# Designs tried in a protein design chat: VHH binders against Aminopyrimidine aminohydrolase (tenA). Part 7

Target 1, 224 residues: Aminopyrimidine aminohydrolase (tenA), of Halalkalibacterium halodurans (q9k9g8)
Amino acid sequence: MSFAASLYEKAQPIWEAGYNHPFVQGIGDGSLEKSKFQFFMKQDYLYLIDYARLFALGTLKGNDLQTMSTFSKLLHATLNVEMDLHRAYAKRLGISAEELEAIEPAATTLAYTSYMLNVAQRGSLLDLIAAVLPCTWSYYEIGVKLKGIPGASDHPFYGEWIKLYASDEFKELADWLIQMLDEEAKGLSSKEKAKLETIFLTTSRLENEFWDMAYNERMWNYNG
Below, E stands for the ipSAE of ESMFold2; O stands for the ipSAE of OpenDDE; V2 stands for 0.75 times the mean of E and O plus 0.25 times the DockQ between their complexes.

## First folded at step 1 (VHH)

Design z06 (framework vhh_7z1x_3)
Fold by ESMFold2-Fast, scan of step 1:
Structure z06 (fold): chain B 224 residues (1-224), chain A 124 residues (1-124)
Amino acid sequence: as target 1 above (224 residues)
Amino acid sequence: QVQLVETGGGLVQPGGSLRLSCTASGFTFSTYSMNWVRQAPGKGLEWLSGISSSGSYISYADSVKGRFTISRDNAKNTLYLQMNSLQPDDTAVYFCATDQGIKWFDSYPTFDYWGQGTQVTVSS
């Protein structure tokens, strides 16, 4: 079993809970209230900005020019392809450009992206990969599963989201990160592997908190 | 070539009903999701309702929920919008529209194909 495969197995109870969350199931069966999805899209827009910063850090932390080049390409794709697509999609959902610029991060969004950026900035390239991979890998799996539901990818609002995360481009990103994790983890001690596992499982859990935040349209648990 | 033609608009009194139709040609209608969108005088586009290719998934904007019903007949390549309890603020040009999915760097912001529209006026 590769290291990534072992992390995948350990994450399954967490990722299964995410797939079974009412938010994700509501995307699949088309019952999710539009307001909850709009909330998700707004918070996800902020998430993508920090996701791009993770790839900038990957460019900085790469040990060779090929790794640096690949992270640079991922940074470019996130900022210029994925963000443009996200803006176009948000517009079709009734979210204005002005609204996107005025978004404030919810507590969960701030906790999630701050955790990833702190781990990535202070740690190694492997720490960065362990932090970002759960989102990338689990979203691809969710996209593929939802695309398999008859009619789901044809939904006027949710179909584009399903198609994006089930795409060959997103699969390629997940596969590359998996490959890098496995190659770079060879020769690591049990203690170093345990650290990477903790990071991987922590962001997997934060992802479930992100679904729950969006479903409840929650900014802060207490406003006083 | 792809063509969408809306019909069924007209003048109606408040509280009245209208049934709009959209006839599609030039593409495989049964494989596309379809939408109704409107534009009121001096306003931007407002999405109203969507229906999946199979008809199994249906969504409505809050402004029309409970009053409008979207449906489709794939054998006739036709999309419908049944409008009940019409109000003066429902006055708009109504368009049917479809999407082909996500296109990278696509600057087309509102679906891949849409029709010329049909005018609905709600007044005495």
Scores: ipSAE 0.000, ipTM 0.126, lowest interface PAE 14.8, mean pLDDT 84

Design z07 (framework vhh_7z1x_3)
Fold by ESMFold2-Fast, scan of step 1:
Structure z07 (fold): chain B 224 residues (1-224), chain A 125 residues (1-125)
Amino acid sequence: as target 1 above (224 residues)
Amino acid sequence: QVQLVETGGGLVQPGGSLRLSCTASGFTFSSYAMNWVRQAPGKGLEWLSGISYSGGSTSYADSVKGRFTISRDNAKNTLYLQMNSLQPDDTAVYFCARAPSVLRFLEWTNYMDVWGQGTQVTVSS
């Protein structure tokens, strides 16, 4: 079993819970209330900004010029292509550019992105990959599963989201991160691998919290 | 040596069909997005269609959407373009081309690093 494959197996109970979350299932069957998806899109916009910062850190932490170049390209694509597509998609959902610029992060969004940035900033390239891979890999798997539901990819709001995450480009990113994780993890001790496993499972759980936050349209757990 | 070779061009009547093939050698074909591009007499290059490394994502120029179908067989290192309902203005030299980047779909029309020699398609009565 490769290291990434062992992490995949350990994450399955967490990722299965995510796939079965009413938010994700509501995307697949088209029943998800538009307001919940709009909330998700607003929080995801903030998430993507910090996600771009992770690719900037990957550029800095890359062990060779090829790795640095690839993370730099991912950073550029996230900031200049993905953000533009996200803004266009949000507009079609009834979210103005002004609303996107005025959004405040929910507690869950702050916890998720702060955890990833802390792990990536203080740690190694492998720590960064372990933090970011669960989101990339699990979203691809969700996208493929949802695309297999008859009519799901034809939904006026949710169809584009399903097609994006089921895309070959998203699979290519996941595959590249998996391969880098497996190659760079060769020669690591069991203790070092356990640390990467903790990071991988923690962001997997934070993703489930992100689904739950969006479904409940929750900003803060206590509003005192 | 890295190489792309197109075949399947020829003379066809308006409303006819042709299937172009592009055989790749000297690189891991399954790791690259691929494109079809044409050049009509006296005109510049026109991008027609792109396909992701696995074949799961395809894209088409408006001029050919609904008439042309791009596909690939990674086991055979071969790219295809099925051309239906051909029109006289489809007359051109057709090239296959490789996209070199990791985010290939976003960059498929920006830069192509390996090109075939082209195959002539003539649509006339």
Scores: ipSAE 0.010, ipTM 0.241, lowest interface PAE 9.9, mean pLDDT 87

Design z08 (framework vhh_7z1x_3)
Fold by ESMFold2-Fast, scan of step 1:
Structure z08 (fold): chain B 224 residues (1-224), chain A 125 residues (1-125)
Amino acid sequence: as target 1 above (224 residues)
Amino acid sequence: QVQLVETGGGLVQPGGSLRLSCTASGFTFDDYAMNWVRQAPGKGLEWLSGISWNSGSISYADSVKGRFTISRDNAKNTLYLQMNSLQPDDTAVYFCAKDHPGYWKTFQPYGMDVWGQGTQVTVSS
């Protein structure tokens, strides 16, 4: 099987736990409390800043002009389209610009983005892809699964979130990263493949921690 | 190919009116809530108005409430913004956009799938 397919199989116990998390299930059945979603959005704003930095690193690490161009477009979209739209939506939910500027990252947010940036900065383009692909791929699969729940797409807030992650645009990103991983992984040693697997599984686990953080509205694991 | 195309902008005098249109193609228009947003020179994005897929829910920012009216024609895949009592501070590029609360994690190769290229509105004598 392809390398990406082998990583997919190894990640299934982790991703299935994520699919079954109360935060994700609460989006699907409409029961998720608005406050938990607002917490998610605030932390995701900080995550998005570092996510943009990952696409900048992808642009730098790209091995050809097409790859560089694609990461550059993703960087532009994140900083100029997604970030501005996020601010606009946050305001509609009652989160002021002042509140967004005052947001402090939760321990989980720091762990997740710091891990990805460290891996991407010190490593290869493949290391970067292995770090970001779990989020992209698993979100698409979550979106598709939740879209299959009767009435889920009709929810005033969560219906659009479901449609977003089930979208063709999001699938295209996942497919592009999968293709690049498989093409570039040909000829890698067992040791090199093991490193990529560790990165892939680590960010898969950090995503589950991100769901759990948002559901519990938790800043730090110990509030002494 | 998915795209949104805004038209109807231009130069108008204070107190005047303009009607903006946004034509959607490449996706099922009546499955999505739509929004109008604007960006004034040197400023960030400002959300103006939103409309649900069936026009059953409509909302406005306080800055435009009573002056602007959002509407849609699902048979024509078109979103509208009727702008009345225009003021110099309404000068901006106006964009239509699909309603994506979680858009911060999407792929956007062209910027046209989620929102269009915009239409310039200038309110001046």
Scores: ipSAE 0.000, ipTM 0.154, lowest interface PAE 14.4, mean pLDDT 83

Design z09 (framework vhh_7z1x_3)
Fold by ESMFold2-Fast, scan of step 1:
Structure z09 (fold): chain B 224 residues (1-224), chain A 124 residues (1-124)
Amino acid sequence: as target 1 above (224 residues)
Amino acid sequence: QVQLVETGGGLVQPGGSLRLSCTASGFTFSSYGMNWVRQAPGKGLEWLSGISGSGGSTSYADSVKGRFTISRDNAKNTLYLQMNSLQPDDTAVYFCARDEMTYFRHWGQHFDYWGQGTQVTVSS
């Protein structure tokens, strides 16, 4: 079994719980209340900014010019293609440019992005990949599953989101990260592999917290 | 260093077939979309077909749809173009080209590396 395949198997209970979350299921059957999706899009906008910073860190941590170039292209795509699409989509959902600039991060968003940035900044390129890969890989799988639901990809609000994450272009990002993880992990100690597993499972769990945060439109868990 | 090398061109009679290959090196081949582009004598570049890094998505220009098939073998770092029902106006230099972006690309618009090209001549 490849290392990435072993991580995939260990993450399945977590990813299956995410797929079965009422937020995700509500995207698939079209029943998700618009306000919950708007909350998600606002928090996801902040998430994508830090996601771009992870690709910038990948550029810095790359061991050769080709790896640096690839992460630089992913950074460019995130900032100039994905963010432009996200802004246009948000506008169609009724979220103004002023609202996007005024977004404050929820506790869950802070925990998720801060964890990834801490792991990436303090660790190796492999630590960064282990932190980023669960979101990328699981979103592709969710997108493909939801696209298979009759009429789901035709929904006025949710169809474009489903098609984006079900795309082969998004799958290519996941495949590249999987391949790099497997190649670089071949020489690692059991302790180093255990660390990567902990990172991978932690961001998998944080993604489930992100779905739950969006469904409950929750900024902070305790306000007293 | 990124390198793309096309092979398989040559002289073929109208109605015939050719299979072009493009061997890639110096990058993670499966992470990049690939394209076939041609340039006929005295004309500009014409995008023909694109394929995603995984091979799951393909796109074709109307001029070749149904006659040409793009495919890839990621284990061999090789891109293919199967050309059937060739016509005299398919005579051109054929180039393979790598997408500038690794994902979220627009078909046929942005390429960062090109091969040297291979000549295809369709005549009796």
Scores: ipSAE 0.000, ipTM 0.196, lowest interface PAE 11.1, mean pLDDT 86

Design z10 (framework vhh_7z1x_3)
Fold by ESMFold2-Fast, scan of step 1:
Structure z10 (fold): chain B 224 residues (1-224), chain A 125 residues (1-125)
Amino acid sequence: as target 1 above (224 residues)
Amino acid sequence: QVQLVETGGGLVQPGGSLRLSCTASGFTFSNYEMNWVRQAPGKGLEWLSGISSSGSTISYADSVKGRFTISRDNAKNTLYLQMNSLQPDDTAVYFCAKGTSDLWQLYQDRGFDPWGQGTQVTVSS
């Protein structure tokens, strides 16, 4: 099996738990309260800014023009497609672009993006790919599954979100990262592959924490 | 050498339809988002519609929503604009534009550089 396929198999229990989370299921059946989705969109806006920085780092870490071009395209998609959807949703929810810039990150958002940035900055291009791929890949899988629910794509608030992540365009972004992971992982030792697996599974778990944070509209976990 | 060639314009009666085409060469068409913009007599450029590299994400300006449909054929390096229910104020030179950094941005906040000569659409009785 390819390296990416082996990571996919190991991540399935985690990604299935994420798909079954009441936040994700509430998007699919239309029952998710607007306030929880609004909280998610605000935190996800902050997340996407750092996610874009990770793709910029990928462009910098690439040792050839093809790799640099691919990360440039991923950066472009994040800043100009996903961010545009976020701005459109924010307007429909009564949130201005100025308000988005003033949002404070929740503890979970800080943990997730800080983990990815530290892994990417201290590590190799492969460490960066292992950190970012779970989000892109799992969102596509979730989007496709939710699109299969009758009426889900027609929902006034959640339909466009489902359509974006189920799109062939979004699949292409995931496929680019998968291909790069498999190409760059050739010749790695079992120890090096184990490190990448740990990174991949850690961000997969942080994504589940992100769903849980949004569903509970939680900023900080400790009450002094 | 990048080249964009717009065709399909002409004279049409109010309520009529036209299909514009933009043939691209000199770059990997399937890697870039594409846009339609127009320039009416005595006015600046107005962004009308954008389509992502794969064709999955599409947006329209309010002035053309429900009347115009953007599409692309990556195998033929061609961008299309199907225009229905044409109105006299749709009279303009229509240009296709390669790539922008924000498909949802209004022209006033971002510049578009049309690379072709454009194709003229005239709506009159």
Scores: ipSAE 0.000, ipTM 0.124, lowest interface PAE 17.6, mean pLDDT 84

Design z11 (framework vhh_7z1x_3)
Fold by ESMFold2-Fast, scan of step 1:
Structure z11 (fold): chain B 224 residues (1-224), chain A 125 residues (1-125)
Amino acid sequence: as target 1 above (224 residues)
Amino acid sequence: QVQLVETGGGLVQPGGSLRLSCTASGFTFSSYSMNWVRQAPGKGLEWLSGISGSGYSTSYADSVKGRFTISRDNAKNTLYLQMNSLQPDDTAVYFCARESTPTYIFGYSDAFDIWGQGTQVTVSS
């Protein structure tokens, strides 16, 4: 079994719980309340800023020019394409530019992005890949599953989200990260592989916390 | 260099159909979301439909949803608008427009930077 395949198997209970979360199911059947998706989009906007920093770190940590070039292109796409499209999508959902500029990160958003950046900054390229791959891979699987629901892709707001994550472009990103993980993990010690597994499962769990945060529109776990 | 050219307009009877084409040149067509916009005599611009660079995402104004279909052929650098069940109030100059931000993810933006010359569609008995 490849290393990525073994991580995939271990993550299945976590990813299945995520797919079955009311937030994700509500996207698929169109029943998700607009306010919850708006909350998600606002927090996701902040998440994308730090996600771009992960690609900048990937550019720095790349072992060859091809890897550096690919992370550089992902960084450019996130900052100059995805952020602009996210703003346009948010506007169609009724989120003003003033609201986007005033967003404060929820505790879950801070925990998730801070964990990924700390792991990526302090660690190897493989640590970065282990941190980012769960989101990339699980979102592609969610997108494909939701696209299979009759009428889901036709929803005026959620249909675009489904089509994005089910896209061939997103599949290519996931496949590239999987291939790099498998190639670079050859020759690693059991201790190094266990560390990568911990990172992979931790961000998988943080993604489930992100769904739950958005569904409950929660900023902080303790209000005081 | 950067250019959009619309064709396929003309005179059609109510209930009829037309297919508009927009040929793009001077840029990487597949990297941009494309849109159809119209302007009736004496009225402002009305956005009709948008399509993402890859073609996976499409969006429509309520006035044309179910009657018009946007599509693209990236190998031919061509955008299409299939118009069915045409009504007299569909009479307008139809423009294709490029989103100012390159996109292969989402298909809609409120900002357009490159416009075609337009093609006249007249729906009359």
Scores: ipSAE 0.000, ipTM 0.158, lowest interface PAE 12.4, mean pLDDT 85

Design z12 (framework vhh_7z1x_3)
Fold by ESMFold2-Fast, scan of step 1:
Structure z12 (fold): chain B 224 residues (1-224), chain A 123 residues (1-123)
Amino acid sequence: as target 1 above (224 residues)
Amino acid sequence: QVQLVETGGGLVQPGGSLRLSCTASGFTFSDYYMNWVRQAPGKGLEWLSGINSGGSSTSYADSVKGRFTISRDNAKNTLYLQMNSLQPDDTAVYFCARGKDYGWTYLPAFDIWGQGTQVTVSS
């Protein structure tokens, strides 16, 4: 079994819990309250800014010109295509540009992005890939699963989100990261592979916390 | 000839009502998700409401929820927006727009737009 396949298998209980979360289920059946999705989109906007920084770090940490070029292209796409798409989508959901600029990160958003950036900055390119791959891979699978629900992709708010994450472009990103992880993990020690597994599972868990944060519209745990 | 044409705008007093219509031609109207969008003077575009191809699912921006109702008649190729309890800040040009698919690397928000119809809420 490939290394990525082994990580996928170990992550299944975590990803299954995410797929069954009321937030995700509510996107699929159209029952999710708009306010919860608006909260998600606002926090996701902040997440995408740090996601772009991860691709900048990937460009810096790339061991060859091809890898550097690919991360540079992903950085460009995130900043100049995906962020524009996100802003346009947010506006259609009733979120103004002023609201997006005034967003403060929730505790969960800070924990998630800070963990990924810390791992990526202190670690290797493989540490970065292990941190980012769970959200890329699981979102693609969620998108495909939800697209299969009759009428789901026609929803005025959630349909575009479903189609985005079910897209061939998003699949290509996931596949590229999986391939790089498997190729670069060859020759690693058991200890090094265990570290990558810990990173992969940690961001998988943080993703479930992100769903839960959005569903409960929660900024901070224990205000005192 | 692919086209969307809005009608029904005009001057109305605060608290009044208007019904906007959008007539589609040149494509199979019943296959597409449809939207209402407005632009107030000096402001950007604001999405208001959407309706799926079959008319079974509708959604609204918080600013108009409970006051505006979107509907469609696929036999007449027509989209409607019933606007009640109009306020001065509802003054805008109102556009009908056909839904379009997004790609991660390509972003047309809507592929067909109407010319717009002016709604002015003033005494």
Scores: ipSAE 0.000, ipTM 0.115, lowest interface PAE 15.0, mean pLDDT 84

Design z13 (framework vhh_7z1x_3)
Fold by ESMFold2-Fast, scan of step 1:
Structure z13 (fold): chain B 224 residues (1-224), chain A 128 residues (1-128)
Amino acid sequence: as target 1 above (224 residues)
Amino acid sequence: QVQLVETGGGLVQPGGSLRLSCTASGFTFSSYSMNWVRQAPGKGLEWLSGISGSGGSTSYADSVKGRFTISRDNAKNTLYLQMNSLQPDDTAVYFCAKDTYSPTHFWRGEYTYGMDVWGQGTQVTVSS
């Protein structure tokens, strides 16, 4: 069994809970209220900014020119292609570019991205990969499962989101990260592997918190 | 080793049609965006069209939009360019090119990354 496969098995209860969350199920059956998805899109925009910073760190931490080049291209795609498409999608929801720039992070968004950035900045390239892989891998699996629901891909709004995450291009990113994790994890001690497992499961849990945050449109757990 | 081989070029009359093919080997074809680029005699390279790895997204230069259609058959590792209403100024060497990486985490659209693998090219001549 590969290391990534062992992490996958340990993450299954967490990822299954995520798939069964009413936010995700509401995308699949088309019943998710627009306001909840708007909240998700706003928080996801902030998430993507820090996600880009993780690719910048991957570029810095890459141990060869090919790895550095790949992370650099992912950084460029996130900042210059994905952000433009995200802004266009947000505009269809009535969210202006100025409004997106003025959005404040919810507690869950801040916890999630700050955790990943802390792990990546202070740690190794493997720590960074363990932190980002759960989001990439689980979204692909969610996309594929939702695409299998009759009519889900035909939804005028959510169908596009489903097709994106079920795409072959998104699968390739997940596969590349999995292969790099498995290759670089060879020769690590049980203690070092346990650290990577903790990172992987922590961001898996934070993703479930992200769904729950969006479904409840929650900025802070306590606003007193 | 990564290789791209173009075929289907030749001499054609103005107003005619021609279909170019590009056979890919040495990489997972469905994972990469592909492009068609041409170079007319004495001129620089001109990008014509791009297609995403899945085939779900296509883009075209204004000079060929409405006349040329890009498509792919991932089961055959083959890229196509259907060229209709050919004009003498379409005379050029046509190249297929693989993007360095197809971006995955975006809502959808065109890819902007540099082309890192190029075929040998196929000559298209449009003359009366």
Scores: ipSAE 0.000, ipTM 0.161, lowest interface PAE 12.9, mean pLDDT 84

## First folded at step 2 (VHH)

Design g06a (from g06 with S54K; framework vhh_gefurulimab; at its last look DockQ between E and O 0.01; V2 from the best seeds 0.00; counts 0 for: pae E 13.5 > 2, placed apart)
Fold by OpenDDE, look of step 2:
Structure g06a (fold): chain B 224 residues (1-224), chain A 123 residues (1-123)
Amino acid sequence: as target 1 above (224 residues)
Amino acid sequence: EVQLVESGGGLVKPGGSLRLSCAASGFTFDDYAAAWFRQAPGKEREFVSAISWKGGSTYADSVKGRFTISRDNAKNSLYLQMNSLRAEDTAVYYCAARTGQWYLTSADEYDYWGQGTLVTVSS
């Protein structure tokens, strides 16, 4: 099997736990409290900002012009399109632009994005891809599964979210990252692959922490 | 009429095993999420385990690694395999179902309940 497939297999217990998390399942059956989703949207706004920075690093670390260009396009799309869409979505949920700009990161958000940025800056392109891929890949799978639930994609609050992550565009991004990982991982040593696996599983776990953070609306365990 | 009927409770020694069953009737069980809750005397009802219509499951930390939830849609039945039982597992165990396909961990999210079955773990 391909390297990505092997990572996928190893991450299944983590991803399954994430899919079965009450936050995700609450989106699927519409039972999730709106406030929890609002919390998610606020923190996700901060996440997306750092997510864009990862794409910038992708351009920097690309091994050829095509790779660099693709990451550049992703960077542009995130900053100039996705962020606007997120703001608009948030507004429909009763979150103002001013509120979004004033949001402070929760402990989990800070840990998650800081880890990815750190791994990406200190490591190779593959380290970056390994860090980002769990979010993209797992969200697509979640989106598709939730979309299969009758009425789920028609929910007035959560339907748009489901449709977004179940979209062909999102699938294409995941597929591209998977392909990049598989191609570039050819010829890597066992030690190098083990490092990538660690990164992949770590961000997979952090994704679950993100679900739990949102579900519990948890900023910090200890508020000063 | 929707009905859930638990069975399999009884007296068991610490370290022992017990398998609870819940038979559902009056509805298509495979369209429902299901869960086990328990209530000890003088305590609030607490979540034990839940399973989605596709078989995804979750467990309370107190029973993780010891209990296993499963379902048989052909038999319209829910099960709880309890291993390595402890005194603190003593409670009335309730089967519950919700109209959603996915499980949740709050008792108020479940629509149908059984009468419960008593599990006593004592030396």
Scores: ipSAE 0.000, ipTM 0.266, lowest interface PAE 11.5, mean pLDDT 92
Fold by ESMFold2, look of step 2:
Structure g06a (fold): chain B 224 residues (1-224), chain A 123 residues (1-123)
Amino acid sequence: as target 1 above (224 residues)
Amino acid sequence: EVQLVESGGGLVKPGGSLRLSCAASGFTFDDYAAAWFRQAPGKEREFVSAISWKGGSTYADSVKGRFTISRDNAKNSLYLQMNSLRAEDTAVYYCAARTGQWYLTSADEYDYWGQGTLVTVSS
């Protein structure tokens, strides 16, 4: 079994809880309140900014020119393609560009993005990949599963979200990160692999916290 | 001025094939996502297929496996290869482009539209 496959297997209880979260199920059956999805979209915008920073760090940490080039393309795609789509989609949901620029991170968003950036900055390319891969991979799986629900892809608000993450383009991103993880993990000790596993499972859990944050529209547990 | 011009429509028997083309002018086509939509008489315009600026694509379930979208950015052209055609595929087919590099599947997100080309699949 490949290293990525072993991580996938270990993460299944966490990812299944995410798929079954009321937020995700509400996207699939169309019942999710629009305000919760709007909250999610606002926080996800901030997440994408730091997600792009991870790809900038991947460019810096790449082991050869091909790897550096691929991370550079992902950085460009995130900043200029995915975020453009995000702004267009947010506008359709009634969120202005000015609102997106003024968003402050919720506690969960800050914890999630700060953890990933800290791991990536202090660690190796593999630490970075382990940190970022669960959100990419699990979103693809969620997209595919939700697309299988009759009528879900045609929903006026949630259908585009489902189609994006079930897309061949997003699958290619996930597949590339999986392949890179497996190639770069060759020769690592069990102890080194356990460290990567801890990172992978931690961001998997943070993803579930992100669903829960959005569902409860939670900025902070205590007013500041 | 941005223009999209479809061609290649016509009459074809069930089970046959047809290739639609869309010529884009007045903009740098390779920076835009593009799509095909269709509208049968008395029905709403429906999504057929879309392609991102770099060639990633998606398809409506009704055409998956039978239709193939492609683009040739050097020629500013979008194509739709339609195989195994059915009577239900009879419609006016529209080429569309959106401001932005990634495709979306809602017609409301597309800024530029062609005039359409008629495809008729005989019974």
Scores: ipSAE 0.000, ipTM 0.230, lowest interface PAE 13.5, mean pLDDT 89
ESMFold2 (binder alone), look of step 2: mean pLDDT 82; pTM 0.828

